# VHH binders against Protein GET4 (MDC12.19), part 19

Target 1, 324 residues: Protein GET4 (MDC12.19), of Arabidopsis thaliana (Mouse-ear cress) (q6gkv1)
Amino acid sequence: MSRERIKRELPPVQEHIDKLRKVIEEGNYYGALQMYKSISARYVTAQRFSEALDILFSGACIELEHGLVNCGADLAILFVDTLVKAKSPCNDETLDRIRCIFKLFPRVPVPPHLVDVSDDEDVQNLQESLGEARSRVENLTSFLRAAIKWSAEFGGPRTGYPELHAMLGDYLYTECPELDMVRISRHFVRAEDPEKFASMLVNFMGRCYPGEDDLAIARAVLMYLSMGNMKDANFMMDEIKKQAETKNPELSESDLIQFISYLLETLQRDALPLFNMLRVKYKSSIDRDQLLNELLDEIAERFYGVQRKNPLQGMFGDIFKMMG
Short names: E, the ipSAE of ESMFold2; O, the ipSAE of OpenDDE; V2, 0.75 times the mean of E and O plus 0.25 times the DockQ between their complexes.

## First folded at step 5 (VHH; framework vhh_7b2m_4)

Design f4 (from d2 with K58R A97K; at its last look DockQ between E and O 0.01; V2 from the best seeds 0.00; counts 0 for: pae O 15.0 > 2, placed apart)
Fold by ESMFold2, look of step 5:
Structure f4 (fold): chain B 324 residues (1-324), chain A 118 residues (1-118)
Amino acid sequence: as target 1 above (324 residues)
Amino acid sequence: EVQLVESGGGLVQAGGSLRLSCAASGFTFSDYAVGWYRQAPGKQRVVVASIYSGGSTRYSNSVKGRFTISRDNAKNTVYLQMNSLKPEDTAVYYCAKGIPWYLREDSWGQGTQVTVSS
């Protein structure tokens, strides 16, 4: 037998998963988390990325299934970090894995009628439930933001793989206690599912105060246009009219909606003076939300070549979009 | 309810071929990865081949070049073409819904026996 040092060989993935399953069965979820991290790091160092990914995928799924959202999310994020290190292509195999992990995040909406402001224990219980929901949303968001970035870098669309945006937008709409329609809309315009986006906006109109509905529609259409997506912008307008005719018939009387209709016609032409006249004519409607002016500046640049007066402002706007 | 029904097993001589089929129901078949697994006597069930929702495939090293997994989404069916069979391929073969290394208890079929004689 030789006295020379033998290169250390890593065991088969099944052996590690079996060992970790026993740790989980014994109820030691945090110990298992630390073991998943340590073992996967050994495979990464050995350049055995496929095995590292298998271990991390399994661990993320199992921890999430047991309700350990922080533990599972840590492993899900590490799974995506490992995809980046491995330069793994954005293909159906990996997207299936990400979808599987996503589906294991809990869906536990806060009951709407449990708040009794006269009962301090009910208020405290509601606050704890909202804090748990925020934590779940933060964990899910961190995972999917990493996945969207990975997909854009390794063979997916520059804006990220559409289904990942759809998953994040949907989770934010249904599970986040603080409804942020701008953030949600930024994901849906990248999801390549304008019919679902339109249906979600119609649902939102049934829950919002007067004056929020036409703004939500305008933001969605202008966001599509700022990306150069005339097709989905027009589809959104057509579908909103179709789906909202019984739910919100006064929408057709909105000056802002009239502006959007004329804007869509104007952008089909080389008609910068008309574009500028529309912005002046509908200024009071447009000024209801500063984001609309920012989007219109981006649209003018894209469709007519108008340089932004403050390039740093455009740079900041692009950075802000990455946060959604 | 998810249901997976394997067929096509049997006795075959070494060097021969078999084609396994798995009929699936109770879920949107085209949205899911599916795979073939096998359990030899006295051994743990292990992955043989997987096919993902968009058609990409993965194989265990022991079957690469000999086995081919495929799917027909119109018929909700996954297949395993097994060529150049060896006695060590003898096992119960299972079809499963899902991705290797995380499979739920209700994701499995009943299995079909494959026996390869020398």
Scores: ipSAE 0.548, ipTM 0.857, lowest interface PAE 2.1, mean pLDDT 86
Fold by OpenDDE, look of step 5:
Structure f4 (fold): chain B 324 residues (1-324), chain A 118 residues (1-118)
Amino acid sequence: as target 1 above (324 residues)
Amino acid sequence: EVQLVESGGGLVQAGGSLRLSCAASGFTFSDYAVGWYRQAPGKQRVVVASIYSGGSTRYSNSVKGRFTISRDNAKNTVYLQMNSLKPEDTAVYYCAKGIPWYLREDSWGQGTQVTVSS
């Protein structure tokens, strides 16, 4: 008697959502997380992706609303994973849900004087605060990274949906205790908003360690160029020059900035010899950051067809860029 | 409470020199980096020079070779020796606690006016 496993029809999704909400309201956040995962998995198994997504979206939002960043992030990531399984297209509806989840991630001001802890207790508190901030940033990063990847695979640009990059870049800039401008810039160059990026860099210039301002600008411009985006590279440089006249006139004195200016002009011409000459002439300034050389190699390949000595380094670089 | 009090500003002719001082209180001075910033009229405040607790120094490109930052931990004071001053150096100069790239907000003094005439 082949027990026809009566495929028990899954109940309406709203019943689950309501029940799970109650569990969270009762303060059982971690229990709720497990329930969200289990229930959504059943719908996924049944190829009921829409319902699964509704459950996960609801769970992510509710958990985040209650300040449970880790739990909310887990569900948010699972939401995106389910999008991938469902082969959901990158459309406004789905992006709106991602936006909604993103907005629920807390933004906590980092005390400016975290280093001034005179007492051991203060130091401990500060360390804890920093740890929490890092955790929040990592959770969001994981979520948006997944979303970016999804968007690239299912109808967005090859590099991912630009707004998602902007979201991630902004959050990193605002919430990360340690400013990683390389990481931030990698997202902003993919956000298709050079004006905002320029403004951010100008803001950073006023706050950065001496000698880091020109590097940040150079990296940003070279990143655009490495992507073949001459338009935004030029726009950024022009905008920064314009703003620098009023905010930091000494920036123009930087050899690195001069290099970038000449480079932009050179790249508008089929002038590989000039390109090489510039690299030699400004080698000392370029060597301040190895990333600049890497970017310049990419630019050479893209604009002039110069083969990289180590093709594997390029492939791995792209993968890491996607993972970063 | 962290207090920073700048002094030593004034009017100087181009090519002249000034020495700024900043007296710090309310924290263990020797354990922290300190820096000088400047803000010209209508412009954003920018970092000029920083000195770490270990004595390492950094300078903006515009002042390299002309300005020298130093500190006296015994006096809880940071100094900015400004040589070969230019009209472009005209600004209010501020002292701050901490490392600019790490701290989102700095503790600031009231500032001291430096005016370089052509």
Scores: ipSAE 0.000, ipTM 0.199, lowest interface PAE 15.0, mean pLDDT 86
ESMFold2 (binder alone), look of step 5: mean pLDDT 83; pTM 0.841

Design f5 (from d6 with K58R S104K; at its last look DockQ between E and O 0.56; V2 from the best seeds 0.00; counts 0 for: pae O 5.3 > 2)
Fold by ESMFold2, look of step 5:
Structure f5 (fold): chain B 324 residues (1-324), chain A 118 residues (1-118)
Amino acid sequence: as target 1 above (324 residues)
Amino acid sequence: EVQLVESGGGLVQAGGSLRLSCAASGFTFSDYAVGWYRQAPGKQRVVVASIYSGGSTRYSNSVKGRFTISRDNAKNTVYLQMNSLKPEDTAVYYCARGIPWYLKEDSWGQGTQVTVSS
């Protein structure tokens, strides 16, 4: 885009929105999508980013409101791309617009009658419903990943604006047909809301089979620690123990939870030999999930300066996990 | 449920000032952007000024430097201070919950008349 180009006269934003509303009322959602893209590009070329953003925001919201998630998400992603081109700061105006778009993504539970898969028609209907949910989640993920990256580049925290992580983590937890608790947890540890994260983990424990609850808690605590966040790691352990005393008493018997408790004490001092001894003593618990060993390697590097075998892969691995 | 009530309109000579108020209820006021819009006789409603949840403001080009939008979250109220008024500012002024270019029909107040005489 050439910033030296002569800015050409362009119509008021309201004129474009009125025209596009008519196209949408006629049911031509894909045609309207193409018009939104074309018109906003003219404003971007003219370096009139504010107008381009207004048009894209309006289009994303209207297409999502009509249930056209693919069309709306395309415009939402282009809105964020345009924020980047405009070097727009991470401020409350733009965050409000991103939240408005986010709220328009559908929240559609699997219908109760589709949980009975004894009929071929019901199996097909369930598969179609799950495919639609996956598509919605992927579209939202692409939008919010772009927004998180934008916020980190233009005035937000380097890890991305916390509320954007909270929004994505929450949507993944409630709307994704297959729960990926690792992915969800990576967002929540960056959301600066450990109370909400703890509450979500307690809810997750009520939805899963016994014997996997301690892994979810361990991942969350180790992720906080891998970021150097001892405060929220300790808060998470304290809050889970408090809530689990009445609801999940079996957690107090977990060797993995015992390991996490000792680890938190060990990290308060220069005790690498003790850290290594704990990893050996609790190896069978730690090996239940390969990610725990990866997180412990990151923790050792942060707290004790231990060199990881491939430091570039470790750094890019965390970035790629957030991107995926 | 959602209720927005505008007040403070009236007749003012050109160059004068008015302060409009919008009292809001039925929703968590601090979570929402709120804006002032105006509708001149025979014309569509157009955005005048917006204030976002964190206090950032935005103005149409026709009122920049003359109008100031503000909010008081403790009182659930949005204000529009209008200075250096012109006859072209004559309109019914509406308060609306939401962000410009995407507003729902039930987000509007009843309006308050502002008339600027030459």
Scores: ipSAE 0.583, ipTM 0.868, lowest interface PAE 1.8, mean pLDDT 86
Fold by OpenDDE, look of step 5:
Structure f5 (fold): chain B 324 residues (1-324), chain A 118 residues (1-118)
Amino acid sequence: as target 1 above (324 residues)
Amino acid sequence: EVQLVESGGGLVQAGGSLRLSCAASGFTFSDYAVGWYRQAPGKQRVVVASIYSGGSTRYSNSVKGRFTISRDNAKNTVYLQMNSLKPEDTAVYYCARGIPWYLKEDSWGQGTQVTVSS
């Protein structure tokens, strides 16, 4: 008598959602997390992806609403993973869900590093706050990175949906205690909003250490160029020049900025010899950051077909770029 | 402050049509999904239709093919065109900001009464 495993019909998803909400309201956040994972997994196993996504989305939102960033993030990531399993297309509905989750991530002002914390208690509090901020950023990054990857795979641009890059870049810039401008810039160049990016860079100029401002600008422009985006590269440079004239007139005196200006002009022409001359002429400034050389190599390859000496470095670079 | 103001409700005969409007203010309208809900006397509030920020739409089974939700981002307004109205459609209709099917509505209007007479 083959025990026909009575495929226990999964109940309506709303019943689960309501039940789980109550669990959270009772303060059992971790228990709820486990339940969300378990229940959603059953639906996934049953190939009921829509219901699974509903459960996970609900869970992510409710957890985040209650300030449980780790729990909410876990469910958000699982939500995206389920999208991948379901081969869900990158559409407005799904993007709206991602946006909804994103908006629920808390934004907490991080005290400036230089706060003369005179008291040991203050130092400890600051350290804790910084730790929490880092955790929040990591959670969000994991979530949006997954979302970006999903969007690239299932109908978005090859680099991922631009708005998701904008979201991540913005959050990193605003909430990360340690500003990683390279990471931030990599997202902004893929966000298809050079105006916002320019504004952010100008804002950064007012906050950065001496000598970091021209590097940030150069990196940004070269990143655009490495992607073959001459339009946005030029736009950004023009916008920054306009804004800098009023805020930092010395910026134009930077060798690196001059290099970028000449480079942009050079790339408009089939002028590989001139490109090489510029690299030699401004080598001391370019060597301030190894990333600039890497980007220039990419630009040479893209614009002039110059083969990279180490093809493996390019492959690994692309993989790391995808993972960043 | 987020505000949603419904209008366009009224009395209509069975088979008739109404168009509801919801004017939104106090937030970036284009960034949010918005939806129409209804609550009949003695019943729970239920979602009728939703429109996402990108323009995609969803409908409850009860109104599918009869109702059309649309939005005008320039006017910060969402519309519900209701055709082939039935007495069962009698309810207070509410506009809300958010994703309805996942209990993520965060703002509601005051509602507008729709009465369908047989």
Scores: ipSAE 0.025, ipTM 0.449, lowest interface PAE 5.3, mean pLDDT 88
ESMFold2 (binder alone), look of step 5: mean pLDDT 83; pTM 0.844

Design f6 (from d2 with A97T; at its last look DockQ between E and O 0.03; V2 from the best seeds 0.00; counts 0 for: pae E 7.8 > 2, placed apart)
Fold by ESMFold2, look of step 5:
Structure f6 (fold): chain B 324 residues (1-324), chain A 118 residues (1-118)
Amino acid sequence: as target 1 above (324 residues)
Amino acid sequence: EVQLVESGGGLVQAGGSLRLSCAASGFTFSDYAVGWYRQAPGKQRVVVASIYSGGSTKYSNSVKGRFTISRDNAKNTVYLQMNSLKPEDTAVYYCATGIPWYLREDSWGQGTQVTVSS
């Protein structure tokens, strides 16, 4: 009995973990990566998924803790792939592990404004920093996209688990040198956290990107509406108006923001003719971004039952998806 | 509330030494990387040195061998030991952490001025 307890309390996984940590501490990061992959693969082949997951989680964390973002991300992605193979449910315990890995990805501020640098050392340092930031963002994106897909397939919401969207949107906004507000907004509308999304948009307005403030707000509100989420669309508009009194009072004079305000009132009614009239009246503002028209078509279908045409179907739709 | 407070700057002669401190509060310090940055007038803010949660360090080429970053998790403090200082090291020095929503341009501290005279 005592021998059985000792065997159960001393799993071979911890011995692997301890050995591999020593390999990393000795500076052999790539060697450790290959050992993590080899050892976890043996456990997967043996259908011992819990042990494989423990090894991969430990490896991802240790590599990231030592700043080895490529190695750590590779193991984090393999951890999620192993969750899929194990058919692991999207539960709090597994989400905690994903959250722990996410926290270990480095966050290093990249200046939003660049000044001309006057010597080769300064140019090289800046280019290296931007390249490292892009690499970190690419690695984290691959990890969290895999996690979002896993969560949707194994017990989470069909759109993916909301916190994973929040984590990815948050990282993209703070760490990506090239700001892509459309991509960021698509994640935040799925994050079930309109307060955080509003705070992010208010921060965006303070970064002074010319001509982008009203478009970013309009996209966010229309994205919520296209999902049928009237509550969060109204919350976003109300919060932005409150914050704009302090930071950007001229926003209230935007024709596009005026259109969004009337649209929100119109969607509370069975008023398709009024909806159509607003699209005509504000056409010049709406045409500033093709995405706005696409979202309004989705809104018309959802709120009024209007049949939507298939604008991206066929060969052009396939080409569009390939181009990204 | 996350706070990072820089101290230890001052005026030194070329070849001299300074030790900067970065006192952290409001988060689990040991979980995050911390970096020292500097900004000379009219230049870009750049990373000088980083220390990861596991203790690994990275340095810019301009300071390798002269600067040493270290951390004391018990005191929630990061240090930058600056030796063999040169006039081109003159800048405002900042520390920053990898915390997602606390580490933005509006969360930078006042920094600490380092001035190296010939």
Scores: ipSAE 0.029, ipTM 0.487, lowest interface PAE 7.8, mean pLDDT 81
Fold by OpenDDE, look of step 5:
Structure f6 (fold): chain B 324 residues (1-324), chain A 118 residues (1-118)
Amino acid sequence: as target 1 above (324 residues)
Amino acid sequence: EVQLVESGGGLVQAGGSLRLSCAASGFTFSDYAVGWYRQAPGKQRVVVASIYSGGSTKYSNSVKGRFTISRDNAKNTVYLQMNSLKPEDTAVYYCATGIPWYLREDSWGQGTQVTVSS
């Protein structure tokens, strides 16, 4: 008599959610995390993805609400992984959940690196604060990167859902102790909000080291162009010029900015010889950052069909772009 | 503090219509999904309809085709148009933001009573 293992029907998901909430309220955060993982996994195994997602979403939110960033992030990532397993489409419901989780990530002001901390205790405190900030940023990045990938795979734009890029770019800009403008810009160019991006760059100009402002602008414009987005590239340049006239009149004197201006005009006329001449003429300025050359090679390929000498570098670049 | 204030409930005959309103304050209304819930005597609170930030809607099977949820972001208000009401629709109706399991008990309004007579 083969004991038909009465597949014990999983209880209503709400019972689990309520139970787990109580565990968190009792202060057993780590225990709760493990329970969330275990219980959600049972639902996934049973192909009850909707319930699994509900459990994980609840867990992520509650943990984050209680200030447990690592636990909340783990569950948030697992939430996205479960979306992938379920082949859940990129829709408003799921995006709202992701947004909800995102909003619960703490934003904590971090003192600027240049704080002359004279006291050893203050230095230690600062280091700890910076460490925590980095951890928060890493957790959020992991979560949103997964979400971006999911959105690209299941009905969003090929590059990922624009709002998710905006969220990640904004958080990186605001919360990361070490500003990585390349990384930030890569997200903003995919966010489909050139106005906000322009404003951010202008803000950055006031905070950056000398010589970084024109590079940041050039990178941003070239990133748009490398994606074939001439419209937003031009918009950004125009907006920055407008804003910079009042804040940094010397910006227009930058060779790199001039190069970008001429490049934009050149690309509108489909003139490869002129494009090449510009690259030669402004080579010294372009060589300030290797990324600019890479972007220009991509632009040449996209606009003029110029084949890259090393096709493998292009493939790896795309993979890294997806992973970054 | 998040505040939700429901209104528009009352007594109606079977086959009749009601329109519920919920005024929201204390948060960026446009960024969140909002929903209507109901609780009948002796029963658990259940979701009736949801409208997401993007404008898409979801309905429970019991009210599909009869109820319509809508939102006005400028007024921070969510509406529930209830048509073809049935006695089984009798309940206290609540407005909430987000998903029920995430909502704190204190995030619920006082609710509005809907009674459908036979």
Scores: ipSAE 0.199, ipTM 0.684, lowest interface PAE 2.0, mean pLDDT 88
ESMFold2 (binder alone), look of step 5: mean pLDDT 81; pTM 0.825

Design f7 (at its last look DockQ between E and O 0.71; V2 from the best seeds 0.00; counts 0 for: pae E 17.2 > 2, grease 28 > 24.2, SAP .714 > .668)
Fold by ESMFold2, look of step 5:
Structure f7 (fold): chain B 324 residues (1-324), chain A 117 residues (1-117)
Amino acid sequence: as target 1 above (324 residues)
Amino acid sequence: EVQLVESGGGLVQAGGSLRLSCAASGFTFSDYAVGWYRQAPGKQRVVVASIYSGGSTKYSNSVKGRFTISRDNAKNTVYLQMNSLKPEDTAVYYCARGIPWYLEDYWGQGTQVTVSS
């Protein structure tokens, strides 16, 4: 009973985890979320970042395991924010934690009966399912975008740790109800996994989106080229041509794909006049998407030294678009 | 089916050494952190050592300098080399998959280590 000498130490981390697990077992997921936030904030205030990270990691995983994506994502994002506050290095331990959290995000396809919407109840069920999918994608994107930014600032590559890009690109492709192939491709070209990216594009062609197959392939190849990555650009084109032989034979008739093939040959040479001639010859195909012209301008600068009007726009704009 | 099987426990004199093995199957072993835990009679299970997917290690203070955790991803196996054993190290030792201290989702059956003085 020495009240004057009461030491106000924070409880052991495992004690907090055990108590919060009980709250979750009783079904009070939102209450547990608030407790995770409060307790971790006390550790942060005390400069005890390791304990704060442990609580947040545990909470993110447990909430996600119970299907509470909003709650789990809140804690996952706060976990990354705490990594930044702690100036934590991008190392194996932390990357393992991020992988564990990512793997717990659900993969929930739209039920097949909801795609045939002839009933008011079925329409409402589809809208609810799509809204839940959009929420999951938004939550995961916020988490991994923060992680990519953290990795670039604290010891990873300047464009972010490649595996984080692969994880985000894969989730966007499989779980987002509205495909944004530009956004997905920007991540995959930074993932250092051209085989996975090619496999994803082949799968995309099988979904039969009219007029999108050749644009998606062209964007992917031009994005690699704009980064100076001739190796992966050629790999992508070779793999797509090989697999499209039986899956999408009409692709070989695309003027845009023909342009990309000739462009790859041209860039192996000091042939700026040929590069310019190809852009004129295939202008109608290139103009189908303004992004293609933007990428070609960046390619011309990188391979031939042609100065852009705003030379930093392409590099920083691309990075900021991924982060936004 | 995820399985973790511990082996290598036994009786040893104080100051002696043992090497524990944990054979893993049913998952992509190289993607996961794995930890060793121990439970003395009548006590709670506590972490002893952990090894992360990239090979980084952590140890409890009670075993630091005496125990070494390692992994062989080609054999899907985690090892715990235990040197300078003390009677206080007597426990059932468990291997668990997941991030040590927080998210252990699969456990082995355990292997008994007994250190006589």
Scores: ipSAE 0.000, ipTM 0.260, lowest interface PAE 17.2, mean pLDDT 82
Fold by OpenDDE, look of step 5:
Structure f7 (fold): chain B 324 residues (1-324), chain A 117 residues (1-117)
Amino acid sequence: as target 1 above (324 residues)
Amino acid sequence: EVQLVESGGGLVQAGGSLRLSCAASGFTFSDYAVGWYRQAPGKQRVVVASIYSGGSTKYSNSVKGRFTISRDNAKNTVYLQMNSLKPEDTAVYYCARGIPWYLEDYWGQGTQVTVSS
């Protein structure tokens, strides 16, 4: 008599959500996390993806609202993983949920200047604060990276949904104790908002160390070009020139900025010899950052069909770009 | 101050139609999802329909094919067209800002809908 395992009908999602909310309200955050994972997994196993997503979304939001960034992030990531399993299309419903989760990630001002903290206790507190900030950034990055990948796979642009890039870039710029402008720029060039990106760069120019401003601009423009986006590359350069004329008149004297200006003009013309001449002429400035050379190689390939000497470096670069 | 004000409720016979309106104020309306909820006597409040910021809609199974949610961002108003009403649809209907299951942070006062047999 094969005990037909009476597939116990999973209860309505509302019952679970309410129960779990109470658990969180009682202060059992970790227990709640485990329950969210266990319960949502049961729905996934039952191919009830919609319900699973509701549970995970609710959990992520509630945990984040209570300041539990790690727990909330775990559930948010699981939410995205469940989207992938469900082959859920990139739609407004899901994007709104992602936006909601994103907004709940805390933004905590990190003191820009390590104030001469004279007291050991102050130093310790600062270190802890920095550690927490890094953890928050890592959690958010993991979440949005997963979301970006999901969006690229299920109906968004090949590079991911632009707004998600904007969100991640913005958060990295504002909340990361150590500014990684390369990473930030990689997201902003995919955000389809060159105006905002330009403004951010101008803001950065006022905050950066001497000699970093022209590099940041050059990287940004070359990143656009490497993607074949001449329009936004030109827009950015024009916007930066307009804004910099008032804030940093010396920027135009930078060899690197001049190089970028000539490069943009050159790329409008099928002039590979001129492109090569520019690279040679400004080699000393370009060699300030190896990434510039890499980007220029990509640009050469895209615009002129120049084959990269090491095809394997290109493949690994793309993989790392996807993982970064 | 964020405000949501429902209107359009009333008494209707089974098979009849009603159109509910929710006027929103005090926030950027276009940036938020909005939903209609209902609460029958002695029952829990449940989501009926949601319209997201991008305009996509979602319905509960009980009202699919009968109810239509829409929004007019220029008027900061959300509508619920209810057709083929049933006695079981009798409830107080509420408008709420936010995504279902978490962000219902603001609620209207509700409007009574009574469907007579």
Scores: ipSAE 0.235, ipTM 0.700, lowest interface PAE 1.6, mean pLDDT 90
ESMFold2 (binder alone), look of step 5: mean pLDDT 85; pTM 0.860

